# Ledger of designs, part 30: VHH binders against q9vm92r272to629

Target 1, 358 residues: q9vm92r272to629
Amino acid sequence: LEERMAFIEDYQQTQARSLLLYVREHQPAELISENGTIFSTTLDFALGKVKKMVRHAEHYSLDDARIKPPTPAEIVENQTFMVQSTDVLKSNAKFKVSEKVMAEYARLAGLYLDQIESLRPDYRWDGSRNLWILKPGYQSRGIGIVIRSSLDDILQWTSNNQNKKYIVQKYIERPLLIYRTKFDIRQYMLLTITDTKVSIWTYRDCYLRFSSQEFTMDDLRESIHLTNNSVQKRYKNKTNRDSRLPKNNMWSLDQFKNYLRIMGAPDGSWSKTYNGFKQNLVAVVMASLDETELLQNAFELYGCDFMLDEHYNPILIEINSTPDLSPSTEITARICPMVLKDCIRVVVDLPKNPTAAT
Below, E stands for the ipSAE of ESMFold2; O stands for the ipSAE of OpenDDE; V2 stands for 0.75 times the mean of E and O plus 0.25 times the DockQ between their complexes.

## First folded at step 5 (VHH)

Design k6 (framework vhh_8ghr_2; at its last look DockQ between E and O 0.69; V2 from the best seeds 0.00; counts 0 for: unsure alone 63.9 < 65)
Fold by OpenDDE, look of step 5:
Structure k6 (fold): chain B 358 residues (1-358), chain A 125 residues (1-125)
Amino acid sequence: as target 1 above (358 residues)
Amino acid sequence: EVQLVESGGGLVQPGGSLRLSCAASGFTISSSYAIGWVRRAPGKGEELVARISPSSGYTSYADSVKGRFTISADISKNTAYLQMNSLRVEDTAVYYCAKDSPTGSWELIYPFDYWGQGTLVTVSS
């Protein structure tokens, strides 16, 4: 129940940010009409909500945020806001305000969004559609993953599937694309526990996975928005997809680096990305350690999936225990055996010889 | 012998700024390894705050400090820095400078092999 409430709050906050983002990204004249049906109170509500988020983020650790149940009045206000904001975002409803007033709201929207994004950088990847991805907790390989926009749909979905633990995550609506196609990066991570010491290892090689279809937010099908090989192998590549994309929907790291060069990415872009991997993984693992009893003399291999933003910052999407290491493509046929072989170096050779290569 | 010595910690009000320094000895900070700042708050676990690759100069940050903290290195002084702006109460911690070691195909990213003694940063009104 608490988790549900927390999600609802998060969804509503996201809606507020989405509306403000929409306002920021459009010209005031485009947002207004003499016959507009949306009033300034909707914008006031959104601004207020984001302002509260800013205050909360400034004064409290995100982890300490106790969610208070909303009052009946707040519930009604939220409902009204959700309807009106949805009308704007999905049906292109217009505001009944002057252009001057709208411009001021746009200014404020920008200001508050900048503030909250400075505190929560992950919000920068959100779009204006307030989409969420639902993942089964015990399933891997993209099975049962759905994307939804409606709060009611999301809640209904989770209610209908009570026997299955679902993870609900904000869908990244503005990912970096390659030739208009969604991709993620599979990065391997190794955890070793020796003498109650946890060590985190990252593999220096990785690979990219592509969707078989061009990216579009107008179609939420898995063939477009999921990149897992287990999912994509079921689909044919779109005929109009860029010919420079691989038929097997995978790139090696070298191919990606080559792409970066071709595209004129700044020198060191990969280094930036890789450093970001390390930073994110350490953070996530450390956060999880507080909740986990450590088993001595153990190791575990993980597959970590990252997306990138336009600045080549990594966004951690998922960490998979017991990742698929099957030689499904030429790329995985090469890298997976190497990863496994090299794991032995870390877990067997290194303890015997601290100077051994890993 | 590799040594890292932190300095610059202290008491600061919320919204204030501090600059931490990490003087390195026994190695050159331009080598193919990373320098990081790790903080430990009372009763909390360790958090990698910032990382810099001296060879490339690229940096990474924890989400909690992005936009507020800046890690840098001066090779001529063999010193790394952490500029902390817009400090918050939750930033209160002992801050450690750390150095990793290069490895083979598997790269050790945590823990760092070398740590300083730390410097205390207290953010309080």
Scores: ipSAE 0.506, ipTM 0.831, lowest interface PAE 0.4, mean pLDDT 89
Fold by ESMFold2, look of step 5:
Structure k6 (fold): chain B 358 residues (1-358), chain A 125 residues (1-125)
Amino acid sequence: as target 1 above (358 residues)
Amino acid sequence: EVQLVESGGGLVQPGGSLRLSCAASGFTISSSYAIGWVRRAPGKGEELVARISPSSGYTSYADSVKGRFTISADISKNTAYLQMNSLRVEDTAVYYCAKDSPTGSWELIYPFDYWGQGTLVTVSS
């Protein structure tokens, strides 16, 4: 019950931010009509929701995270808001307010969004669609993953599939794109356990995986949105695809660095991204070690998947405990054997000679 | 030969500020791939709180300290800093300065190759 209530609150907060983003993205005149069906109270509710989020983020304590059921009045307010905001976002319904009033709401929307995004940088990845990704908990690697926007659909899906233990995550609506195409970055990580010491290693090389289709939020099919190799290898590239994209849907790190230079990315963009990979991975591993026992004198190789935002900040998507190391392209034919060979240097050679190269 | 010496720890009330310093010797911090701050609270594991790449100047932070802590480096003083604002009781820990040694294809990112002695920060009312 507490998990369900927490998700419903999260969904409603996301809807409020989605509406404010929509308002910020449009000219006030585009949002209004003399025949409009949407009242300003919908905007007041969204602004109030985000303002409360800002207050909680500034003074948030984990001890204050208890979820309480909404009051009957809050239920009615939330239901009314959800109906009206959905009409705006999905049906292009118009507000019944003056242009001057709408312009003031747009100004406030921008202010409140800037405030919450400065406190919660991950919110910068959200758009106006309130999309959620549903993943089977059994590591399907893209099999059985769906993207949904409807709260009712999401709740029904998780209820109907309780034995599968689906994971519900906010879909990243604003990923960095290369030539209008979604990609992720496969980064290898190695854990080594010697004596009572856990060491975390990250591989300096990595590679990019592209979808076979151009990115659009108007089509939620897997060939566009799931960059997993297990998914994309089943699809043909779009026939009029940008010719600068690789035919085999992979780039080396060197190719990505060259792209960054061509596009005029700020100096040190890759260093920032890679440092962010390391920070994210250490945080996740340390959080999990409090709850696990690892065998002494052991090692584990992981495949870590990242996306980037428009500022080249990393977004950790997944850590895979059984990464595919088969050479499927010229890129993986080079890097995957090297990852394994260099792993031997860390696991075997370094313990024998503390000055050995890794 | 490589040494990192932390200073600036102490007792502070909740909401207060401290600035930790990490004086480096035996190398120039501008030549380091990364310098970081790690904290270890009593009865808790280790947490990487901040990392800076002196070559690019880019930084990253643990979610628990974003917006409150700032890592920086002063090349002329061969010193890295951690500015800690809006301190909370849960920030109480021994804070270690550490550096990476970028060698080979696998980079050791935790624990760092070289560590300081640690400096205690206590946040208590």
Scores: ipSAE 0.357, ipTM 0.693, lowest interface PAE 0.9, mean pLDDT 81
ESMFold2 (binder alone), look of step 5: mean pLDDT 78; pTM 0.791

Design k7 (framework vhh_8ghr_2; at its last look DockQ between E and O 0.79; V2 from the best seeds 0.00; counts 0 for: unsure alone 63.4 < 65)
Fold by ESMFold2, look of step 5:
Structure k7 (fold): chain B 358 residues (1-358), chain A 125 residues (1-125)
Amino acid sequence: as target 1 above (358 residues)
Amino acid sequence: EVQLVESGGGLVQPGGSLRLSCAASGFTFSSSYAIGWVRRAPGKGEELVAYISPSSGSTSYADSVKGRFTISADISKNTAYLQMNSLRVEDTAVYYCARDSPTGSWELIYPFDYWGQGTLVTVSS
C-alpha cells in the first residue's frame, strides 16, 4: 500500500512539473482566454508543489521522507488540481488571467523548474505529458511493455496484471532523435572476478538500434517507442520514415560518428558520451556489489542500453544479463562474434599477460 | 614510477567551494591516459565523480555532482583539477585521483591502475 501511495505522490508531483513545463513552452498569449475555465489557483498549486520538492531535495539528510495521509482539505485541493491541470495538458483548456499575469507565472515556472532540475538533473528529461512506462518484472525482450499517461489507467493496469509484477518508471519524453526517429545504443560490459578482485570492462565498439517509425508522443505504440530488436523485427518500416535511416534499423558506431560530424556536433562528442557510459556503468556495478557473493574465476557479459539527451549525455536505460548476440544484421554479424572472441582473450590471457589483446 | 598526489581538501560549509588538485609524475598527460576523481564516504562504496581525457579535454560526471563539479587538466603542469561548487553534506568523502589504462578492444574501466593517497573533504556547519 505504501508503494501505491508513493507512486500516486510521484505522479502528482510529475503532473505539477508537467504543467509548469507546458507553461514554459508556450507564449503567454496562447495560454489565456476571456472565457478560460482554468484559474490561477491551479498554477499557484503547481508552483507550491515544486517549491516543496525543492525544499525536500535541499534537506535530503533530514530523513523525513515518509508519506503522510492527506487531510480532507488536501484531498480536495489535490483532486481539483488534477482535474484542472489535466484539462490544460490534454484538452488545451485556457487560463482566465491577463497576459501580464500569465507572463509572470511563466517566469516563475521557469525559475522553479530550473531550481528543481539543478537538484535533480534527471528531471530535465521530462516533458509535459506525464508518461509512464510499465514493464513486466521478468525478462521479456519487450513483450508486455506499455506506456500510459492516465493515473487511473496505470493503477488499473497494475491491478489487472499482479501476476507479472509490473515495474512502473517515468518515461523519458525528451530523447535525442536521429532523423525524427528514436534509437538506443547497445553497449557491452564485462565483469571478471578473480580471487578478491572484481574488474569492470566496456567494449570499445557498440551499435545503434532504431525504431521502425518516426517519433511522436501522440501515438504510444511499441513500434514507435520500444527500440528492442525483438520488438522491432515484427514491424515493417513505414514508408514516410526518413530514407537516410537503415532498412535493418541498425547503425554501426562509425555510422553514428559520421552522422555527428555531418550535423556539426562539437569535436569530442562521442568521447564525452562514451566517458559517460563508463561512469554510469561503474556507478551501477559498485552500488550492487555489496549484495553479491563472489565466485573465483567467474565472468559475466552484459548488454547495456543507453539513450542520449539533446546534449549527447548518456541515459542508462537497462543492463541485460543475457544479451542477444545473434548476428541478425551485417552490423551484429561483425560486432557480436568479436565481442565473444575478445571476452575469451580477456578471461584466458590477462592473468598470463596483462598487455594481451582485450 | 607513476605517482598521483592530491591536495586541496579540507573543511567547508554547505554551499561552499573547494578546488582539488592531482599532480601526476612518471607519465605525461600528453599520452592517451584518462584521469578520474573517485570518492569514498565512510562506510560507503566508491563513486566515480568525474573523468577527463586531458589530451582531448573530454569530460564526464556522475549525476550526483553534474552542474556543481567541474574537472579540468593543465597538460603543461601535468595536473588535473576538480572544482567543487555548491557543496552539500553528502559530498563529504575522501577524494582520490586515479588513472586508467584504455588499451585493447575491451577497456578496463575499474579498478583504475594507479591511485593517489586521497584528500579528505568535509562539508559541515
Scores: ipSAE 0.226, ipTM 0.597, lowest interface PAE 1.9, mean pLDDT 79
Fold by OpenDDE, look of step 5:
Structure k7 (fold): chain B 358 residues (1-358), chain A 125 residues (1-125)
Amino acid sequence: as target 1 above (358 residues)
Amino acid sequence: EVQLVESGGGLVQPGGSLRLSCAASGFTFSSSYAIGWVRRAPGKGEELVAYISPSSGSTSYADSVKGRFTISADISKNTAYLQMNSLRVEDTAVYYCARDSPTGSWELIYPFDYWGQGTLVTVSS
């Protein structure tokens, strides 16, 4: 129940940010009409909500545990806001305000969004559609993953599937694309526990996975928005997809680096990305350690999935225990055995010889 | 002997700025090494704040400090820096400079193989 409430709050907050983002990205004249059906109170509500988020982030960790149940009045206000904001975002409803007033709202929207994005950089990747991805907790390989926009749909979905624990995550609506196609990066991570010490290792090689279809937010099918090989192998590549994309929907790191060069990416872009991987993974692992009893003399291999933003910053989207290491493509046929072989170096050779290569 | 020595910590008001320095000795900044700033707040765990590859200049930041902190390195001085702007009370911590281990196909990213003694940063009104 608490988790549900927290999600609802998060969804509503996201809606507020989405509306403000929409306002920020459009010209005031485009947002207003003499016959507009949306009033300034909707904007006031959105601004207020984001302002509260800023305050909370400044003074408190955004901990779901601190979310208070809404009052009946707040519930009504939220409902009204959701309807009005949805009309704007999905039906292009117009505001009944003057251009001058709208311009001021746009200014404030920008200000508050900048503030909250400074505190929560991940919000920068959100779009205006307030989409969420639902993942089964015990399933891997993209099975049972759905994308939804409606709060009611999301809640209904989770209710209908009570026997299955679902993870609900904000869908990244503004990912970096390659030739108009969604991709993620599979990065391997190794955790070792020795003498009550946790060590985190990252593999220096990785690979990219592509969707078989061109990216579009107008179609939420898994063939477009999921990149897992287990999902994509079931689909044919779109005929009009860029010919420079691989038929097997995978790139090696070298191929990606080559792409970066071709595209004129800044020098060190990969290094930046990789460093970002490390930083994110350390943060996530450390956060999890507080909740986990450590087993001595143990190791575990993880597959970590990252998306990139337009600045080649990595976005961690998933960590998989016991990742798929099958030789499904020439890329995985090469890298997976190597990863496993090299794991032995870390877990067996290194303890015997601290100077051994890993 | 590899040594990292932090400096520049102190008391600052919220919204203020500090610049931390990490002087490295016993090794040279190269493509094989990365330097990180790790902070430990009282009662909290360690947080990797920023990361830099001195040879390439590539940087990475924790979300909590993005836009406020800047990590840099001067290879000629074998020194890394952390410029901290718009400091917040929650930034209060001991800040450590640490070196990443350059080995093999698997790269050790935690813990760092060498750490400084740390420098205390206190942000208080």
Scores: ipSAE 0.496, ipTM 0.832, lowest interface PAE 0.4, mean pLDDT 90
ESMFold2 (binder alone), look of step 5: mean pLDDT 78; pTM 0.780

Design m1 (framework vhh_4orz_3; at its last look DockQ between E and O 0.41; V2 from the best seeds 0.00; counts 0 for: pae E 4.4 > 2)
Fold by OpenDDE, look of step 5:
Structure m1 (fold): chain B 358 residues (1-358), chain A 125 residues (1-125)
Amino acid sequence: as target 1 above (358 residues)
Amino acid sequence: EVQLVESGGGLVQAGGSLRLFCAASGFTFSSYAMAWLRQAPGKRREWVALITYGGSTDYADSVKDRFTISRDNAKNTVSLQMNSLKPEDTAIYFCAATGSWELVYSGTPQDYDYWGQGTQVTVSS
C-alpha cells in the first residue's frame, strides 16, 4: 500500500513536469484558444507541484519514506489536475488564457524545470508523455514487459496480477540514440561473498544492443522500444533504418568507441560512461545488501543493462540474474565465453592465489 | 616478485616517433591484459591503450591511429609504438597488468593488479 501510494505520487509529479515540459516546448499561440477548456489553475497546480519538488530536493532527502496520505481536498485537486493535464497532453486541449499569459507560464515552466533538473538530473530524460514500463520481477528477456501511460491502467495491471511481482519504472523517453535507433549496453557484474565480505567486479568489456526499428514515441511496440536479442530476433530490420547500424543489432565496445570518435565525442567519454557503470552498480548493490541474507562462499553473475543520455551518463535500467550467455551473435559468441572463463578465475583461482589473473 | 619495467621514453620533436617497452616478470604474463596509461603534469592518469591476453587491442580516442600496442608472450613484453607525437602526449607513461574483471568494491577499488614505475615521454614543439 505504501509502495502504491509512493508510485501514485511519483506519477503525479511526473505528470506535472510533463505538462510544464509540454508548455515549454510549444509556442504560446499553439497552446491557447478562445474556446479553450483548460484553465490557468491547471498550470498553477503544475508549477506549484514542481516548486514543492525543488524545495524538497534542496532541504530534504528524497528518500524520506514518510509519505503523508493526501487529504480529501488534495485528492480531488490531484484528480482534477490529472484529467485536465491529460487532456492537454493526449488530446491537445487548449488553454483559455491570453497569449501573453501563456508566454509567462512558459517562462516559469522553463525556470522551474531547470531548477528541478539541476537537482534531479534523471528528470531530464523524461518526456511529456509520462510513460512507465512494467516488468515482471522474476522474468527476463523482455517477457511480459509492457509500456503504459495511464495511471489507471498501471494500477489495474498490478491489481490483476497480484500473484506476480511487477517492477514499475519510469520509461526513459529521451534516451541517447544512435542513428535514430534505441540502444542499450550490456555490462556484466560479478558479486562474490567470502567470509561475509562482499566484492563487486565489473567486466572491462561490454556490448551494445540495438532495436531493429527507428525510435519513435508515437508507436510503443516492443520492436521499437526493447533491445533484448530475444525480442529483436523476431523482427526484421526496418529498411529505412540507417545502413551504418549492424544487421545483427549488436556492437562491440570497440565499434562503439569508433562511433564516439566519428561523432566527435569528447575524449574520455567512454571512461566517463564506464565509471558511471561502476558507481551505479556499487550503489545499487549496497542498497540491496540490507535486504539480502549474505551467503558465505557464494558468487553471482549479473547482466546489467544501461542506457545513455546525451552526455554519455549511464542510466541503469535493469539487472538480470542468470543473464543470457548464449552465442546468439558474433559479438556474444566472443564475449560470453570469455566472461564465463574469467569468472572462474575470480571465483576459483583468485582465492587460491591472490596473484592469479582475474 | 612482480616487476614491470618500462623503457624507451625520452625527448622527441613533434611529429616524431617513440617506442616504449615494458618487461614483465614474477607473474603469468600470458594470463593478463596489458595496458599503457599516462599522466601529464597536473592532470589525472588516463588510459592510453590495452591489449588483452588474446591479443585484442583498444585505444583511447586521443591516440587512435597514432599509437599501436603489441605484446610478446614469449618474452613477457608489451610495447607501445607512438607515431605522430604531439606536445599533448607529454606525460609519464606507465605499464600495467590487469585481469578482465575489475574489482570496484572490496574496501579499496583496484583498476590494475600491477604497475610499473613509469617512463617519461616529452614531446617538444
Scores: ipSAE 0.450, ipTM 0.777, lowest interface PAE 0.5, mean pLDDT 90
Fold by ESMFold2, look of step 5:
Structure m1 (fold): chain B 358 residues (1-358), chain A 125 residues (1-125)
Amino acid sequence: as target 1 above (358 residues)
Amino acid sequence: EVQLVESGGGLVQAGGSLRLFCAASGFTFSSYAMAWLRQAPGKRREWVALITYGGSTDYADSVKDRFTISRDNAKNTVSLQMNSLKPEDTAIYFCAATGSWELVYSGTPQDYDYWGQGTQVTVSS
């Protein structure tokens, strides 16, 4: 129950931010009508919700961290907000306020969004569609992953599939695109665990995986949005696709570096991105070590999936503990065997310098 | 014992060519990226060329189209072919190696794991 209520709160907070983003994206005159059906109280609620999020982020206490169940009055208030905000976001419903009043709400929306985004930089990647990705807890190579926008649909889906232990994550609505096509980056990480030390290693090479279709948020098909090769191999590339994209839907790191040079990216853009990979992975591993029991004298290879934002900053999507290393393209036929051989070399070379601890 | 040993340096006239060699031992050469760097008198060490373990190459702008890096994994060697040499190419040239895995947990990352002792290249006008 507690997890379900936590997700409902997260969804409602995201809806409030989505509404404010929608208001920021539009001119005030576009949002109003003399015959509008949406009143300013919907905006007041969204602003209040985000202001509370800012206050909580600034004044955190351990004894206040837990989510409290909403009161019956709060449930009704939230439901009213959800209906009205959905009409705005999905049905283009208009506000019944003056243009001057709408302009003031737009100013406040920008102010509160800037405040929360400074405290939670990951919120910059959100859009106004309140999309969530539902993943099975087991690693299924992209099988069983769905994207949903409706709270009721998400709750029904997870309830009907409770035996699969789904993970529900906010979908990143604003990824960097290459020639209008979504991609991710497969980055390998090696964790080596000894009696005295946990060491984290990142592979210096990686590869990109592209969708077969041009990116759009108006169509949530897996052929557009799931860049896994196991998914994409079932689809043929669309004919309106940019010819500079690879037929096999993969680029090597060298091909990506060449793209960055051609597009005039600042010198050192790849180094910045790779440093971001390292920082993200160290942070996640360190957080996990506090909560898990480690097997002694072991090593583990992980496949890590990243997207990029418009400034080439990495966005960590997933860490896969059972990465597929089977060659499927000429890119993976080269990289996957090399990753395995280099992993063994690290493990063999690691014991060469024993030093007595006395 | 890891060793990188450079050879092939010397005196050459401007416009001439030299080929540098670096012989590697004591580590698994095929899993390392190899680089050439150079240091002129009174100047900082600068990167010249890199070849990945997969064979992809990259060059500093000052040497692009004149220098070619290559590797021979069977002989554990990396070479630098230097054509159209200029007096400003005069420097001690170093061979360096960096692995495919970067250790990122225990401290400051290193750019190169192993270095050679260097070989002098002198270009006369």
Scores: ipSAE 0.071, ipTM 0.527, lowest interface PAE 4.4, mean pLDDT 80
ESMFold2 (binder alone), look of step 5: mean pLDDT 84; pTM 0.856

Design m2 (framework vhh_4orz_3; at its last look DockQ between E and O 0.57; V2 from the best seeds 0.00; counts 0 for: pae E 3.8 > 2)
Fold by OpenDDE, look of step 5:
Structure m2 (fold): chain B 358 residues (1-358), chain A 125 residues (1-125)
Amino acid sequence: as target 1 above (358 residues)
Amino acid sequence: EVQLVESGGGLVQAGGSLRLFCAASGFTFSSYAMAWLRQAPGKRREWVALITRGGSTDYADSVKDRFTISRDNAKNTVSLQMNSLKPEDTAIYFCAATGSWELVYSGTPQDYDYWGQGTQVTVSS
């Protein structure tokens, strides 16, 4: 229940940001009409909500534990806002305000968004569609993954599937694309537990996975938005997809680095990305340690999936405890066996011989 | 006995080229990632390039597009082709071996497992 409430609040906050983003990204004249059905109070509400977010981010933790149930009045206000904002974002409803007034709202929207994004950089990845991805907690390889925008749909989905644990995550609406195509990076992580000592290992090699289709938010099909080979192997590459993309929808790390060079990425971009992998993974593991009983003399291999933002910051999107290690492509045929062999070295050889290869 | 022996260093004029070699023995070469590092006088040792077991390469920004690392598993050698050398590249260059798994958390960062003695590279202006 608390988690549900936290989600609803997050959804609503996201909606407010989405509306402001929408306002910022459009010309004022495009957003208004004499016969507009949306009033300035909707914008005021959105601004107020984001302003509150800024204050909380500055002074308070936004942790779920601090979420209070909304008052009846707040519930009504939120409902009204959700309806009106949805009408703007999904149905292109217009505001009944002057162009001058709308321009001012756009200015304020920009200001407040910049403030909150400075405090929460991850919000920069959000678009105006307020999309969320639902993943089964027990499944991998893209099975059962759905993307939804409607709060009611999301809540209904989770209610109808009570026997199944679902993870709900904000869908990244503005990922870094390569040639207008979605991609992620598969990074391997090894956890070893000796006695009471936890060690985290990252593999010095990784690979990229591409969607078979050009990225678009107007179509939410899995062929466009999922990058897993298990999903993409079912689809043919679109003919209009950039010819520079690989047919097998995978790049080696070297190919990616070459791309970065071609694109004129700043020096150190990959280093930044890789360091980000390490930092994110350590953080996630440490956060989870309090929740899990440590087994002595244990190890686990993970496949970690990252997306990138426009600044090559990694975004952790998934950790798989049973990663697909099948040699499905030339890339995986090369890297997967090495990863496995090297795991054995770390787990078996290294404890016996500290100078053993890892 | 584990040995990494660097060669190919020397004096070269700015804009010139050198090729460094490292011959490895005493361990399973193909099981290790290989790296070149360098240390200039009065400076800390810095990473220059790395090649994974699978042949993926990485370079420091300072040497990117000028240096190329390669390996020959059959000969247990790693090489560093250095082009467009600059006076700032003057350093002792070290060959090092490390595992493909990088220890990122356990209290002590993992360093390289094996080191060469280094070879001097001097680039004159």
Scores: ipSAE 0.645, ipTM 0.845, lowest interface PAE 0.4, mean pLDDT 91
Fold by ESMFold2, look of step 5:
Structure m2 (fold): chain B 358 residues (1-358), chain A 125 residues (1-125)
Amino acid sequence: as target 1 above (358 residues)
Amino acid sequence: EVQLVESGGGLVQAGGSLRLFCAASGFTFSSYAMAWLRQAPGKRREWVALITRGGSTDYADSVKDRFTISRDNAKNTVSLQMNSLKPEDTAIYFCAATGSWELVYSGTPQDYDYWGQGTQVTVSS
């Protein structure tokens, strides 16, 4: 209901950004045709949407801070925009404008995108495809997750599955790739509650999970885009997959650090990434505490999934309260039992450790 | 019972090298991450290097490429090879052990489970 309307607005704003990103990523000559069907007013609408988003992020306009029902004329304008922009993004429809006019739109698109991405750095992870990931609620661990680009398909999908609660999240279209292959990082976190104290612990080791296939945005299959081991174990590695990637689709942290060294990553890149994991997890836990009834003398182990952007900045994807600790590779066969053992040590040893005298 | 004993400190000329050792006893060494920290006169104690039980290493930016941490789980030792030493590296160097988990937030402030007594490293100009 209320969340549905908020999602529709988010989708429409993302469509505007997607169109501008599409314009920025192409040369003006590639976007036009003498017989093009797309009007320049579609670009004017997208620029206007993003300009309003910039003003909202800067908090400079009272009118931009208010959510008003659209007028009938605005509804029609928005529908027209959605049709035309979808034709560009999904069907490669061309603009009927001169190359000089298209070049000016590309300049403005770059300007407005730079402004909003400076104010909202997470928008740098968006691409031009307006992709969203739909996850079933608490029961599914990679099962039933789909990626969709069409607003109508998303709304129909979530309506047709009324007995299941869905989470709709913006898909990360610009993840860091290793040898052209998508991966995530499984990071374990332990939350302990003793007396009136909450303690957040992160495991210093982790592992990477790779897709069985080369990354492409032209194919939204789970075998390409869902790096969960439970999903990927059902698929064979494709023939053209880079041979430097692990056959079992997992790297240890040491293997990732070696890759960083080979790629010439700055000194301390892993330390900065790991600190970013910690900062993200602390922020999420702190935000959640007011809504959660805390059990005295309790602990919970979480499996936290991260992606990285092109600058090795962490992107928190998911926190799983019932992580699978079953060994599935030689890497998980080592790490998962040790995580469990070390979890118990922290819980048992915390009240017994003497304080060192200073 | 738990002991971390540092050795190998001393006086060295700028540009020289020194290797520190830490011998551990009284706990399950292979279950702990090992670290070196240092404290210069009038400064706060700072982290220098860490090695996990799995052998993954991390370094402070100020010592990256000059210092190398290593461990030998069979001998219960951790070492710090320090090359291209600078006067700014002058400090008391501490060996420390921590569990495989890092405390990020707690109502109980704890940095490391076990500490050595430290060894002095002095780098002359």
Scores: ipSAE 0.121, ipTM 0.533, lowest interface PAE 3.8, mean pLDDT 79
ESMFold2 (binder alone), look of step 5: mean pLDDT 86; pTM 0.872

